# VHH binders against Phycocyanobilin:ferredoxin oxidoreductase (pcyA), part 19

Target 1, 241 residues: Phycocyanobilin:ferredoxin oxidoreductase (pcyA), of Prochlorococcus marinus (a3pcf5)
Amino acid sequence: MLSESLTKTKLTDPLILDLLQNIRKHRSMLEDLKSIKIDPNLTNIISNEIGRELYIENEFHKAKGFRKLHIEVAEFSKNLRILHCVFFPDPKFDIPIFGMDLVKINDIVSAAIVDLSPASQNQALKYEKLLSGVDKSSFTSLREIPKWGRIFSNNVFFASLRNKSEKNDFCSVVDQYLSILIKLSKKAKPEFNEEIIQERIDFQKNYCAQQMKNEKTSMVLLKYFDEKWVNNYIKTVLFDF
Below, E stands for the ipSAE of ESMFold2; O stands for the ipSAE of OpenDDE; V2 stands for 0.75 times the mean of E and O plus 0.25 times the DockQ between their complexes.

## First folded at step 13 (VHH; framework vhh_8cml_1)

Design q3 (from p1 with D108E; at its last look DockQ between E and O 0.09; V2 from the best seeds 0.00; counts 0 for: pae E 13.7 > 2, placed apart)
Fold by OpenDDE, look of step 13:
Structure q3 (fold): chain B 241 residues (1-241), chain A 120 residues (1-120)
Amino acid sequence: as target 1 above (241 residues)
Amino acid sequence: EVQLVESGGGLVQPGGSLRLSCAASGFTFEDYAMGWFRQAPGQEREFVALISSRGSTTYYSDSAKGRFTISRDNAKNTVYLQMNSLKPEDTGVYFCARDFDWESGYFEYWGQGTQVTVSS
């Protein structure tokens, strides 16, 4: 049985800590930053069962221009570590969706992905040049975007990381994407046109729907939780509107 | 339920060729990298080849490089291993596996395997 912990576990992975620090730094730059209360049972989850040790830690905030800022840190069986981050914009604002995922198995970063995904039809055109200017030439193992990845920008970054240099470079890429996000957020003004707002809502709904098609997320969780719990967690915690 | 079924193994002379197939079911095939492994008698299972989800990237063991080609048809949910210039050392049971996350080297869901025997 999984037990709920009221206290967060200590994070020890240097790469995840570095990325987390960077993300939190940029988050702190957002106006009207506030914590969001969610079900405590879904915020901090711990199991100390031998051979099935896990912890999941969730952070939820909101800010001006953002309806939900979510950071998830997780460790499974002491060998699989995940950092998941999604910043969902307020549909009233012309801001893209920030997404970052890191999957580390033992000492190998198998998946590193970062993007500013468009939240409206024409939004990508506005910041595409900014993202394209980010140097990604040092990475040797780029990964293929799945079909459901149509939600991503043309400049989505997805790779395995081979060495310390590439890990450092990924941190730099994430930093630059976050900087661009902050810049865009500062320039964004609230929209009052209902059609425009509805389009943005639909884009976010689609974003969440497509993300939920990722079987890899459920695969990991299903090893530790029942299907009902996993479905609820994915739908209500990870990708909700 | 995830299923992997290998076929195409058999007896071949040194220098000969075989084409292995692995039929996959029970998951979204196009979302996963697929790999081939082999196990010789008395030996540990070893990596042979890996192909990315869309087939744009391939990896080979040193022993397989230049002789083996991994490919896939996502419309048929099938991964292939073309083996040329076979050697007696290539003898073993060949297994198909789904990668948990490609490039990680961690695989799950193995087929029953298909026997490949290279002998004069």
Scores: ipSAE 0.018, ipTM 0.401, lowest interface PAE 6.4, mean pLDDT 89
Fold by ESMFold2, look of step 13:
Structure q3 (fold): chain B 241 residues (1-241), chain A 120 residues (1-120)
Amino acid sequence: as target 1 above (241 residues)
Amino acid sequence: EVQLVESGGGLVQPGGSLRLSCAASGFTFEDYAMGWFRQAPGQEREFVALISSRGSTTYYSDSAKGRFTISRDNAKNTVYLQMNSLKPEDTGVYFCARDFDWESGYFEYWGQGTQVTVSS
């Protein structure tokens, strides 16, 4: 609501805005969607200080089947733009983790990543063929997954985007991954077996722990904040669990 | 197209000083933050220092705080690392880098590095 209006007033990048609109559309299809109240000092961070220009806005929701739906939009020093989105499932439901990251440096999309990452043993087998069926043939700069990326599915998408056509095609890939997620979430039933629920908790903990090992995140945020603040932000806002 | 060339490394006694330089070309230098990293043999590259695009803000690793100073000259497309009170632990190859690529897993814009050796 208020963060939606504030996001629109600060962000003008057409690709990020299109992705954000697509993600919000799919989020609105979830049952029992509710905002999560988080420390206001972590939800909207703005600085106009020359050489330290900063804009970060966070949206937090939950819904049936999802313990945390997180969208982060950020601009650092007018030349680094990030859209980060992770939908974490409620471990009572056999739903994968949706993750999407877009990093734009000036006019270049250096990293575009999207996945439905497994949140239980062998979960990916349920949707692997659906993901492999998404057409990715138009991309000229597909990239290999980072070494920390063993948490991803076999169908994780990772590319640099070199032109408008590839940017539009990435929006289509994200749309299709989200559509598959929504379909899986509609069919998921609550689990009551404590051992199965604990396995799903462990998968999500591993996902968060592995993501936090990426030292590149701390380097960007350290430009603006001290180490204690950055560590708290990463653990609390980005990869809690 | 992007090129980063480090210089100024060498052999120095503990407690000594060195000034590293990184000459940049192939991009609009003043639009980018710049960093210094270092790598000891057999170890991962580690962050040393970062400077904002206009030079108004700097950040340092815990090991560099109070001893190292990063600076830049946008007219010369050059970033510097003044290293004081050097310790044997500072030995390694020092790399200049343009803004690391978020989530890419690749470091596409690095220099070749300059060796710094602090001998006891």
Scores: ipSAE 0.000, ipTM 0.159, lowest interface PAE 13.7, mean pLDDT 81
ESMFold2 (binder alone), look of step 13: mean pLDDT 82; pTM 0.830

Design q4 (from p1 with Y106W; at its last look DockQ between E and O 0.48; V2 from the best seeds 0.00; counts 0 for: pae E 8.4 > 2)
Fold by ESMFold2, look of step 16:
Structure q4 (fold): chain B 241 residues (1-241), chain A 120 residues (1-120)
Amino acid sequence: as target 1 above (241 residues)
Amino acid sequence: EVQLVESGGGLVQPGGSLRLSCAASGFTFEDYAMGWFRQAPGQEREFVALISSRGSTTYYSDSAKGRFTISRDNAKNTVYLQMNSLKPEDTGVYFCARDFDWESGWFDYWGQGTQVTVSS
């Protein structure tokens, strides 16, 4: 069963709620959708300590073509709100990795990123024109891709969002990227060649390894947890391949 | 371990100049915007200046604009505050701070501060 409490009481941000509803809508279109159970003591954390308020919730699913559909919602000290979403393909299927992160600090979306990242050699050739056709012309604060970001497609979107129009436009970009992912997933057929499957596994391992170089995630968690816990959370919950 | 260490404070006469330095360690310095804040006795910390991660954009409080210049040297992991035409109201402890992400305005690490005293 899907988590009913993920965003009800602890998160009221309209942009995050709109993105969650959009992501969940597309997720529901996937065949054979099932929840994955993870220890809630590690993945569902709430503290109301004054000055150290903390809220983390995670949803994990799998579906035909996808080994892990992950959504994380987090709030730290009322100042920092994060929506993180990665849909990891089953390596038997030639489907890209969907990744989306939103980081909101007070009233500013400092980071909004979305991509269909290649999970096999030359995979991006199959969809790059579809992604480049998505209108991104309204955004005024594009951000440079981090050093670890060579895992992304040529059409990765990364920006700061400073007004309501840009926030709405980002929701539209995410919706279109998810729609393209769904179309790709429905056309994919299972692969039986072990060498091709291994290549896809290696792409996903590299994606996870490069994502672990994101210092900002660990720096936030280290304010609440020790280094051993943080490393285990990142490796086990976020990037576990 | 993230560390921010300020230096360059001292006693100066009105109209004088000081240059503050903040040495940073324990993080990828060139990925972070950096700020200077100050605190007079009995007051809350007050924004002075902010510089973007690459140094291309700067912001100043009204009281600092035209007199203070924030700069950075990413090769030396150091941010500077050049303070000219100093006034007694500039007196206080000056803190270096790291902006968490981009120019978010949320500062997640702070130095211990360096005292600036402007008096005759």
Scores: ipSAE 0.051, ipTM 0.555, lowest interface PAE 6.3, mean pLDDT 86
Fold by OpenDDE, look of step 13:
Structure q4 (fold): chain B 241 residues (1-241), chain A 120 residues (1-120)
Amino acid sequence: as target 1 above (241 residues)
Amino acid sequence: EVQLVESGGGLVQPGGSLRLSCAASGFTFEDYAMGWFRQAPGQEREFVALISSRGSTTYYSDSAKGRFTISRDNAKNTVYLQMNSLKPEDTGVYFCARDFDWESGWFDYWGQGTQVTVSS
């Protein structure tokens, strides 16, 4: 049986901590930052069952220009660690979707992905040059974007990280993407045209729908939770509109 | 249900060639890296080759490099292992495996294997 804890668990992974610190730093730069109250049962989940130890910690905020800022940190069976972050823009604002995922298996960073994904048809053109200017030449194990990855920008970064140098470089890449996001957010003004807003809503809905096709997320969770719980968590916590 | 079924094994002379196939079902094949392993009698299972989800990246063990080629057809949900210049040391049961995450070394599903015997 899984137990709910009102207190956060201690994070010990240095890479995740560094990334988390960076993300929180940039988050703090957003105007009108506020916490969002979510079901306590879904914010901090802990199991100490031997052989099936897990914890999941969720942070939810909103800010000017952003309807939902989500950070998830999770550890499963003491060998799988996940950092998941998505910043969903307010559809009234011309801001892209920030997404970052890190998957560590034992000591290996199997997946490191970061992107500013377009939230409208022409939005990517506005910041593409900014992202393309980020140096990513040091990475030796780039990963292929899945078919459902059409939601990502042309400058989505996706790689395995091989060593400390690449881990550090990834932190730098994430920092630069976040900096670009902050700049874009500061320049964005609220839109009142319903057609434009609806387009952006549809883009975010599609983003969430495509992300939910990722079987890897459900596979991990299904080892610890029943299908009903997993479906609810994915739909309502990870990728909701 | 996830299924992996290997085929193409058999008896071959040294210097000969074999092409193994692995038919996958029960999951979105194009989203997963696939690998080949082998196990010789009395030995531990060892890595042979790995291919990325779209097939653009491949990795080989030192023993396989230059002789073996891993490929895939996502339209057919099949991964292949072309084995050339076979040696007696290549004898063993060859397994197809699904990698949970690319090059993670974490394989979550395996086939039953196909026997490869290299002998004069």
Scores: ipSAE 0.315, ipTM 0.664, lowest interface PAE 2.1, mean pLDDT 91
ESMFold2, look of step 13: ipSAE 0.013; ipTM 0.467
ESMFold2 (binder alone), look of step 13: mean pLDDT 85; pTM 0.854
ESMFold2 (binder alone), look of step 16: mean pLDDT 84; pTM 0.847
OpenDDE, look of step 16: ipSAE 0.173; ipTM 0.586
ESMFold2, look of step 17: ipSAE 0.012; ipTM 0.468
ESMFold2 (binder alone), look of step 17: mean pLDDT 84; pTM 0.847
OpenDDE, look of step 17: ipSAE 0.068; ipTM 0.513

Design q5 (from p1 with S53Q; at its last look DockQ between E and O 0.39; V2 from the best seeds 0.00; counts 0 for: pae E 16.3 > 2)
Fold by OpenDDE, look of step 13:
Structure q5 (fold): chain B 241 residues (1-241), chain A 120 residues (1-120)
Amino acid sequence: as target 1 above (241 residues)
Amino acid sequence: EVQLVESGGGLVQPGGSLRLSCAASGFTFEDYAMGWFRQAPGQEREFVALISQRGSTTYYSDSAKGRFTISRDNAKNTVYLQMNSLKPEDTGVYFCARDFDWESGYFDYWGQGTQVTVSS
């Protein structure tokens, strides 16, 4: 049985820690940053069962221009580590969706993905040149975007990381994407046109719907939780809108 | 339920060719990299080839390079292994496997295998 803990577990993975520090740094730069209260049972989840050890830690915030800032750190059976981050914009603002995922199996970073995904039809055109300017030439193992990945920008980064150099370079890429996000957020003004706002809502809904097609997320969680719990977690914690 | 079913194995002379197939079901095939392994008698299972989700990237063992070609048809949920210039050393049971995550080295599902015998 999984037990709830009110105390956060100690993170020890250096790459995840570095990325977390960077993400939190940029998050702190956002105006009107506030914590969001969620169900405590879904915030910090721990199991110490031998052979099935896990912890999941969630951070939720909001800020000016952002309806939900979510960071998830998880470890399963001491060999699978996940960092998941999504910054959902307030649909009143012309801001893209920031997404970052890291999957580490044992000592291998099998998946590293980062993007500013468009939250409206023409939004990508506004920042495409900025993202394209980010150097990604050092990575040797680029990965293919899944079919549901149409939600991503043309400059979505997706790769396996082979060595320390590439890990460091990925941190740099994430930093640059976050910097661009912050820049865009500072320039964004609230919109009052209902049609424009609705379009942005629909884009975010689609973003969430497509992300939920990723079977890997449910596959991992179903090893530790029942289907009802997993469905609820995915729909309410990871991709809600 | 995830299923992988290999076919195409058999007896072939040295220098001959075989084409193996692996039919997948029970998951979104196009979202996973697929691999081939083989196990010779008395030996450990060894990596042969890997192909990315859309087939844009492939990897081969040193023994397979230049002779074997891995491919896939996502419309048919099938991965293939074309084996040319076969040698007696290529004899073994060939397994299809699903990679949990690209190049992670973690394969979570395997087929039953198909026997390949190279002999004069």
Scores: ipSAE 0.551, ipTM 0.794, lowest interface PAE 1.1, mean pLDDT 93
Fold by ESMFold2, look of step 13:
Order: sequence, then C-alpha cells, then structure tokens
Structure q5 (fold): chain B 241 residues (1-241), chain A 120 residues (1-120)
Amino acid sequence: as target 1 above (241 residues)
Amino acid sequence: EVQLVESGGGLVQPGGSLRLSCAASGFTFEDYAMGWFRQAPGQEREFVALISQRGSTTYYSDSAKGRFTISRDNAKNTVYLQMNSLKPEDTGVYFCARDFDWESGYFDYWGQGTQVTVSS
C-alpha cells in the first residue's frame, strides 16, 4: 500500500505483516485520509539494550467519519510482539469502533481479539447479523471475554491461535470485520443533533476508560518505564478521548 | 427525509384479495431491500416478506408463502404486497420497512401502517 512505512517491510513476523497489510489496505479506502502528527518521542521508541530490546512504532491518521485511526506495533526483548489497532469514529457519524489486538509470545498467539464495538445506543443491531455470519468455526481455543468487556459487541472474537491455519483464519475474520466497518462508514451521514452526538461521545469515553484500565501494552511498559511515563503514553498515544 | 407511505388496506372477506402499496421518498430507493411486516394488537411485529434491491430475490414467512407476492417498481419508488386467499389470521396493521443492509436484516425506517381486516 502507498501509506505503508518502509521500516515495516523489515518486520519478520508473517502474521503481523499480513494483518498490517490488511488493515492498511482498508484504511486506504477511506475518504480524506490524513496523517496526524504526534510527539516523535512517543511514536517511535527504540532501545537497543542487549536482552531488553524495545521497539514501538505508532501510525496515526484521520479520515471522513473517523477522528483517529491508530496502529501500534510493539516488540519487547525479541520474544513478545503486540499489534494494536483502533479506528475511532467521528461522533457525528453512526459508525462503530473497530478494535483489534494480537499478542504473540515467541511463536504462540496467546491473544487475538477483534470487534466492531458499539459507539451509540442500539448501534450493534445494525451490524450484528453481519458479524455473526463471519465463519469462526475453525478456532479451537476461544477465550473468555474479560469482565470489562461489556463495551464489546455480542460478536467480539477472542481466541488463542494454535497453528498457521487458525492464524490465516484470524486474518480473514479481521478482513471481514474491516469490510463491514467500511460499508457502514460509507452509508453513515453526518449528525447535527447535539444530544445524539453527545451520546456517541459518551460511548467512546467509556470505551477508552475501560481500555485504559486493562491495556496489555501498559503492563509490559511498566517493566521498562515508571508509572508516570506509562500513564502519559496510554493517555497520549492509546486513548485520548 | 425518508418517508414510507402505505396504502391499499381495508376490509375484505375470507378468501379475498388486497394489494398493498408503499410509496417511498427521500432516499435512493433502488439501493435498498424492502420488506413488509404486520402487527395484530398485543403482538410483536411479524415478518411477512422481503424483496431485494432489483426485485430478483424474495423471501416470505411461512404464513405468507404461496399466498402473498412482494414486488417492486423502482421507476415509481414503490413496493407492493399482493395478498391472496386472505384469512382472519392475516388481520393487522401492515408496515412497509426499509432494510438498512440486505445482509443485516435490520430495518431502519418504517411506514405508519395500513389496516387490513379479514372478517370471518
């Protein structure tokens, strides 16, 4: 894709590369796509200390219907890899939140999660059947949704991935969820009723609040940085609404 | 503003026929699948029939299949329900509805309804 970073072509993990290419392809379909500038000290974080290597890269965009399109790739000590992606809608548009997280420890995908989370009252009714129609029958290690997961749709996908076939199938699930998001975004019209817009803002604030309490990158970052730095990273980079 | 206006309801004897019409405005009609629902007092709205954007595919409830025919005229922005062999059980208010997305099955706009009464 034209928006892909050259540094990402050197990433060797094939599942993360496939997911990034898929996400960037869908992002490129959005109207008025623009980069957002964020403090470089927080968007690219590198440590080459032997045995404690750290690499974090962040991509920030906005587009028509979306206030923030965020991709985070992180690698810790060469054996822990995290891919995090959240597309936050503009509250003027009735579009759900796309969220995807992948946690890979060595060759094992311990957590793979994807959802179109509701960003307004009853929004999930508009797409629930589409998500339930996505074939998820091949996965053998489904995970229980955390207690804070009430922010998710009824079709949130959460699993460990056991083999290459399941990894490929997860890429297909992510692709289909993104395709549904793009379709919903193209049908959405701007809203001008302030009460409706405020409802959507409140849904996104709740989503961010729950995510800040439970974000896995922050738990790992506390092993490298103090709490003040980590809280600033979470608020500035991950969840700032 | 999206508008769906039903007409053609009325009183009919068992075994009779009615043709319901739904005039649509305020949106690109041919981009949307359209459906008919009905509701008797004290009951939940019941699916009756659904027609695809071009009219090439139709679906019917078990109670409607073989007796009712949904059709559309995209040049007139109108969807129809031809109702034959009417039974007292068909009595209710009939609503035209716009399907948000063919694959979703979610109907986001509804008409005001037209009364159909089949006297036993």
Scores: ipSAE 0.000, ipTM 0.105, lowest interface PAE 20.6, mean pLDDT 83
ESMFold2 (binder alone), look of step 13: mean pLDDT 86; pTM 0.862
ESMFold2, look of step 14: ipSAE 0.000; ipTM 0.138
ESMFold2 (binder alone), look of step 14: mean pLDDT 86; pTM 0.863
OpenDDE, look of step 14: ipSAE 0.018; ipTM 0.412

Design q6 (from p1 with F100W W102F; at its last look DockQ between E and O 0.59; V2 from the best seeds 0.00; counts 0 for: pae E 11.0 > 2)
Fold by ESMFold2, look of step 13:
Structure q6 (fold): chain B 241 residues (1-241), chain A 120 residues (1-120)
Amino acid sequence: as target 1 above (241 residues)
Amino acid sequence: EVQLVESGGGLVQPGGSLRLSCAASGFTFEDYAMGWFRQAPGQEREFVALISSRGSTTYYSDSAKGRFTISRDNAKNTVYLQMNSLKPEDTGVYFCARDWDFESGYFDYWGQGTQVTVSS
């Protein structure tokens, strides 16, 4: 627990807090973990306008093997809660992209998604057996992967969560995916071939470009901010190349 | 800009039928679940029906089940409500709504509505 930033969050949702604790625990296992400072006007955003309350908190780090470790916690109008997490690898290391999103409306988890997405050609073959071994059989409301989701591995998990048992099971899936990521990061060696490094850069650029096709985030933010601000936030904070 | 435009309302006798349409624009229609709601004067807006993004799953209120059918045509960006065996208590303004994400129950955009009146 390097940052202790859990004590800074304004959100008290038990599932989000459990996921944050899980993610931060795994993050603390990474070598050379360092905080990254980003524009303060984009990192902590609070509005108390009645009926349109807004809270957004962002954490940015880097570590050996990872160019950007991002956690976003947000609450909109007291009823929409989002936890977003993406760990982007350093392209010098053959490490997949960790992505996790939780969307909760009142007491309903409408979207829970986690993956180790490939960041190089054939990378998924190195870890797909480990991911397929994670038990996902208890979930009753699996969701279809969107068309832009070809960036995900064959083992991407995407569901609505109907009860406390499924919420606990999702935390376990996230924990196991993160454990696999940590194992892969410890075995990864630096790459020196510029053509291979460029291929990995191109995979990460494609991941970000495809994620920007998800209109749901921009539509929520446009209720609070103009289009120019929203596009800058998405490009700079969420899916920075 | 997201727009939802309802049509097909009107005056109908009890036992009659109407088909409502909702034309959608400004978003990727096939990625969203869509719903119909209704509101009588002085009453809260009430749920009528919901259809999943691909049309494979439908949900109905108790008052609509067995009489109303929700459907969609993703090629035309249109959602429909076929209303049969209409009763005077079905009178109200019918609103098309977009579910924000999956079948979450949070509706982030609403049409202006179309009037349905069931009267002798």
Scores: ipSAE 0.000, ipTM 0.394, lowest interface PAE 11.0, mean pLDDT 85
Fold by OpenDDE, look of step 13:
Structure q6 (fold): chain B 241 residues (1-241), chain A 120 residues (1-120)
Amino acid sequence: as target 1 above (241 residues)
Amino acid sequence: EVQLVESGGGLVQPGGSLRLSCAASGFTFEDYAMGWFRQAPGQEREFVALISSRGSTTYYSDSAKGRFTISRDNAKNTVYLQMNSLKPEDTGVYFCARDWDFESGYFDYWGQGTQVTVSS
């Protein structure tokens, strides 16, 4: 039986903590940062059942230029740890979608992903050079982008991390991507053209739709929750528009 | 339902070759890395080879390196293991497995296995 907690559990993974601190740092740099109220039942979930221990912690905010800033930290059965972060821009602003995912199984970082994904047809061209300038040469285990990954930029980073050096380097990459995001956000001005805004909405909708094709997310959650709950969580908490 | 079905095993002489196949169903095949394992009599199951979701990256055990080749055809939902220069030590049941995540070491589904016997 799952229990809801009003207080967050203590996070102990050093890599996740470092990344989380970095993300929060950059988040704090955003103007008009405010918390978003979400269903408490979906915000902090804990189970202490032996053999099925889990916790899921969600943070939701909004800011100028961003409709939703989401950070999820999760641990399942004490061996699977996930950090998931998506910053969804306000479609009135010419800002890309920030996405970062870390999957750690035992001591192995099996998946490390970070991107500024375009939120309009021509948006990627504006910051492509900035992302391409980020050094990623130290990583030895680059991963293949899934078929649904057409939503990502040409400079999406996706790798397994082999050692402490690569973990540190990934933190650096994430920091640089976030820095670029902040710079872009500061330059962005609100748009009033309905067609432009609608295009950006459609891009975000597509982003969410494609992300939901990832079976791995549901696969993990279905071990602990029923299908109805999982579907609701994915659609309303993780990828909503 | 996730299913993995191995085929292609048999009896072969030392120095011979076999090609194993694993037919997958019940999931988006192209999204998962696939691996081969083997288990000799009285021994623990051991890793043989792994291939990434699109087939661009492969990994081999030391015993398999230079002799075995893992490949896949995503259009056919099939992963293969070409085994050359077979040795008696390669005798065992070979299993196909789905990797939950690339190089995670966590394989969540397995086939029934196919017997490979290398003997003069």
Scores: ipSAE 0.265, ipTM 0.638, lowest interface PAE 2.3, mean pLDDT 91
ESMFold2 (binder alone), look of step 13: mean pLDDT 84; pTM 0.849

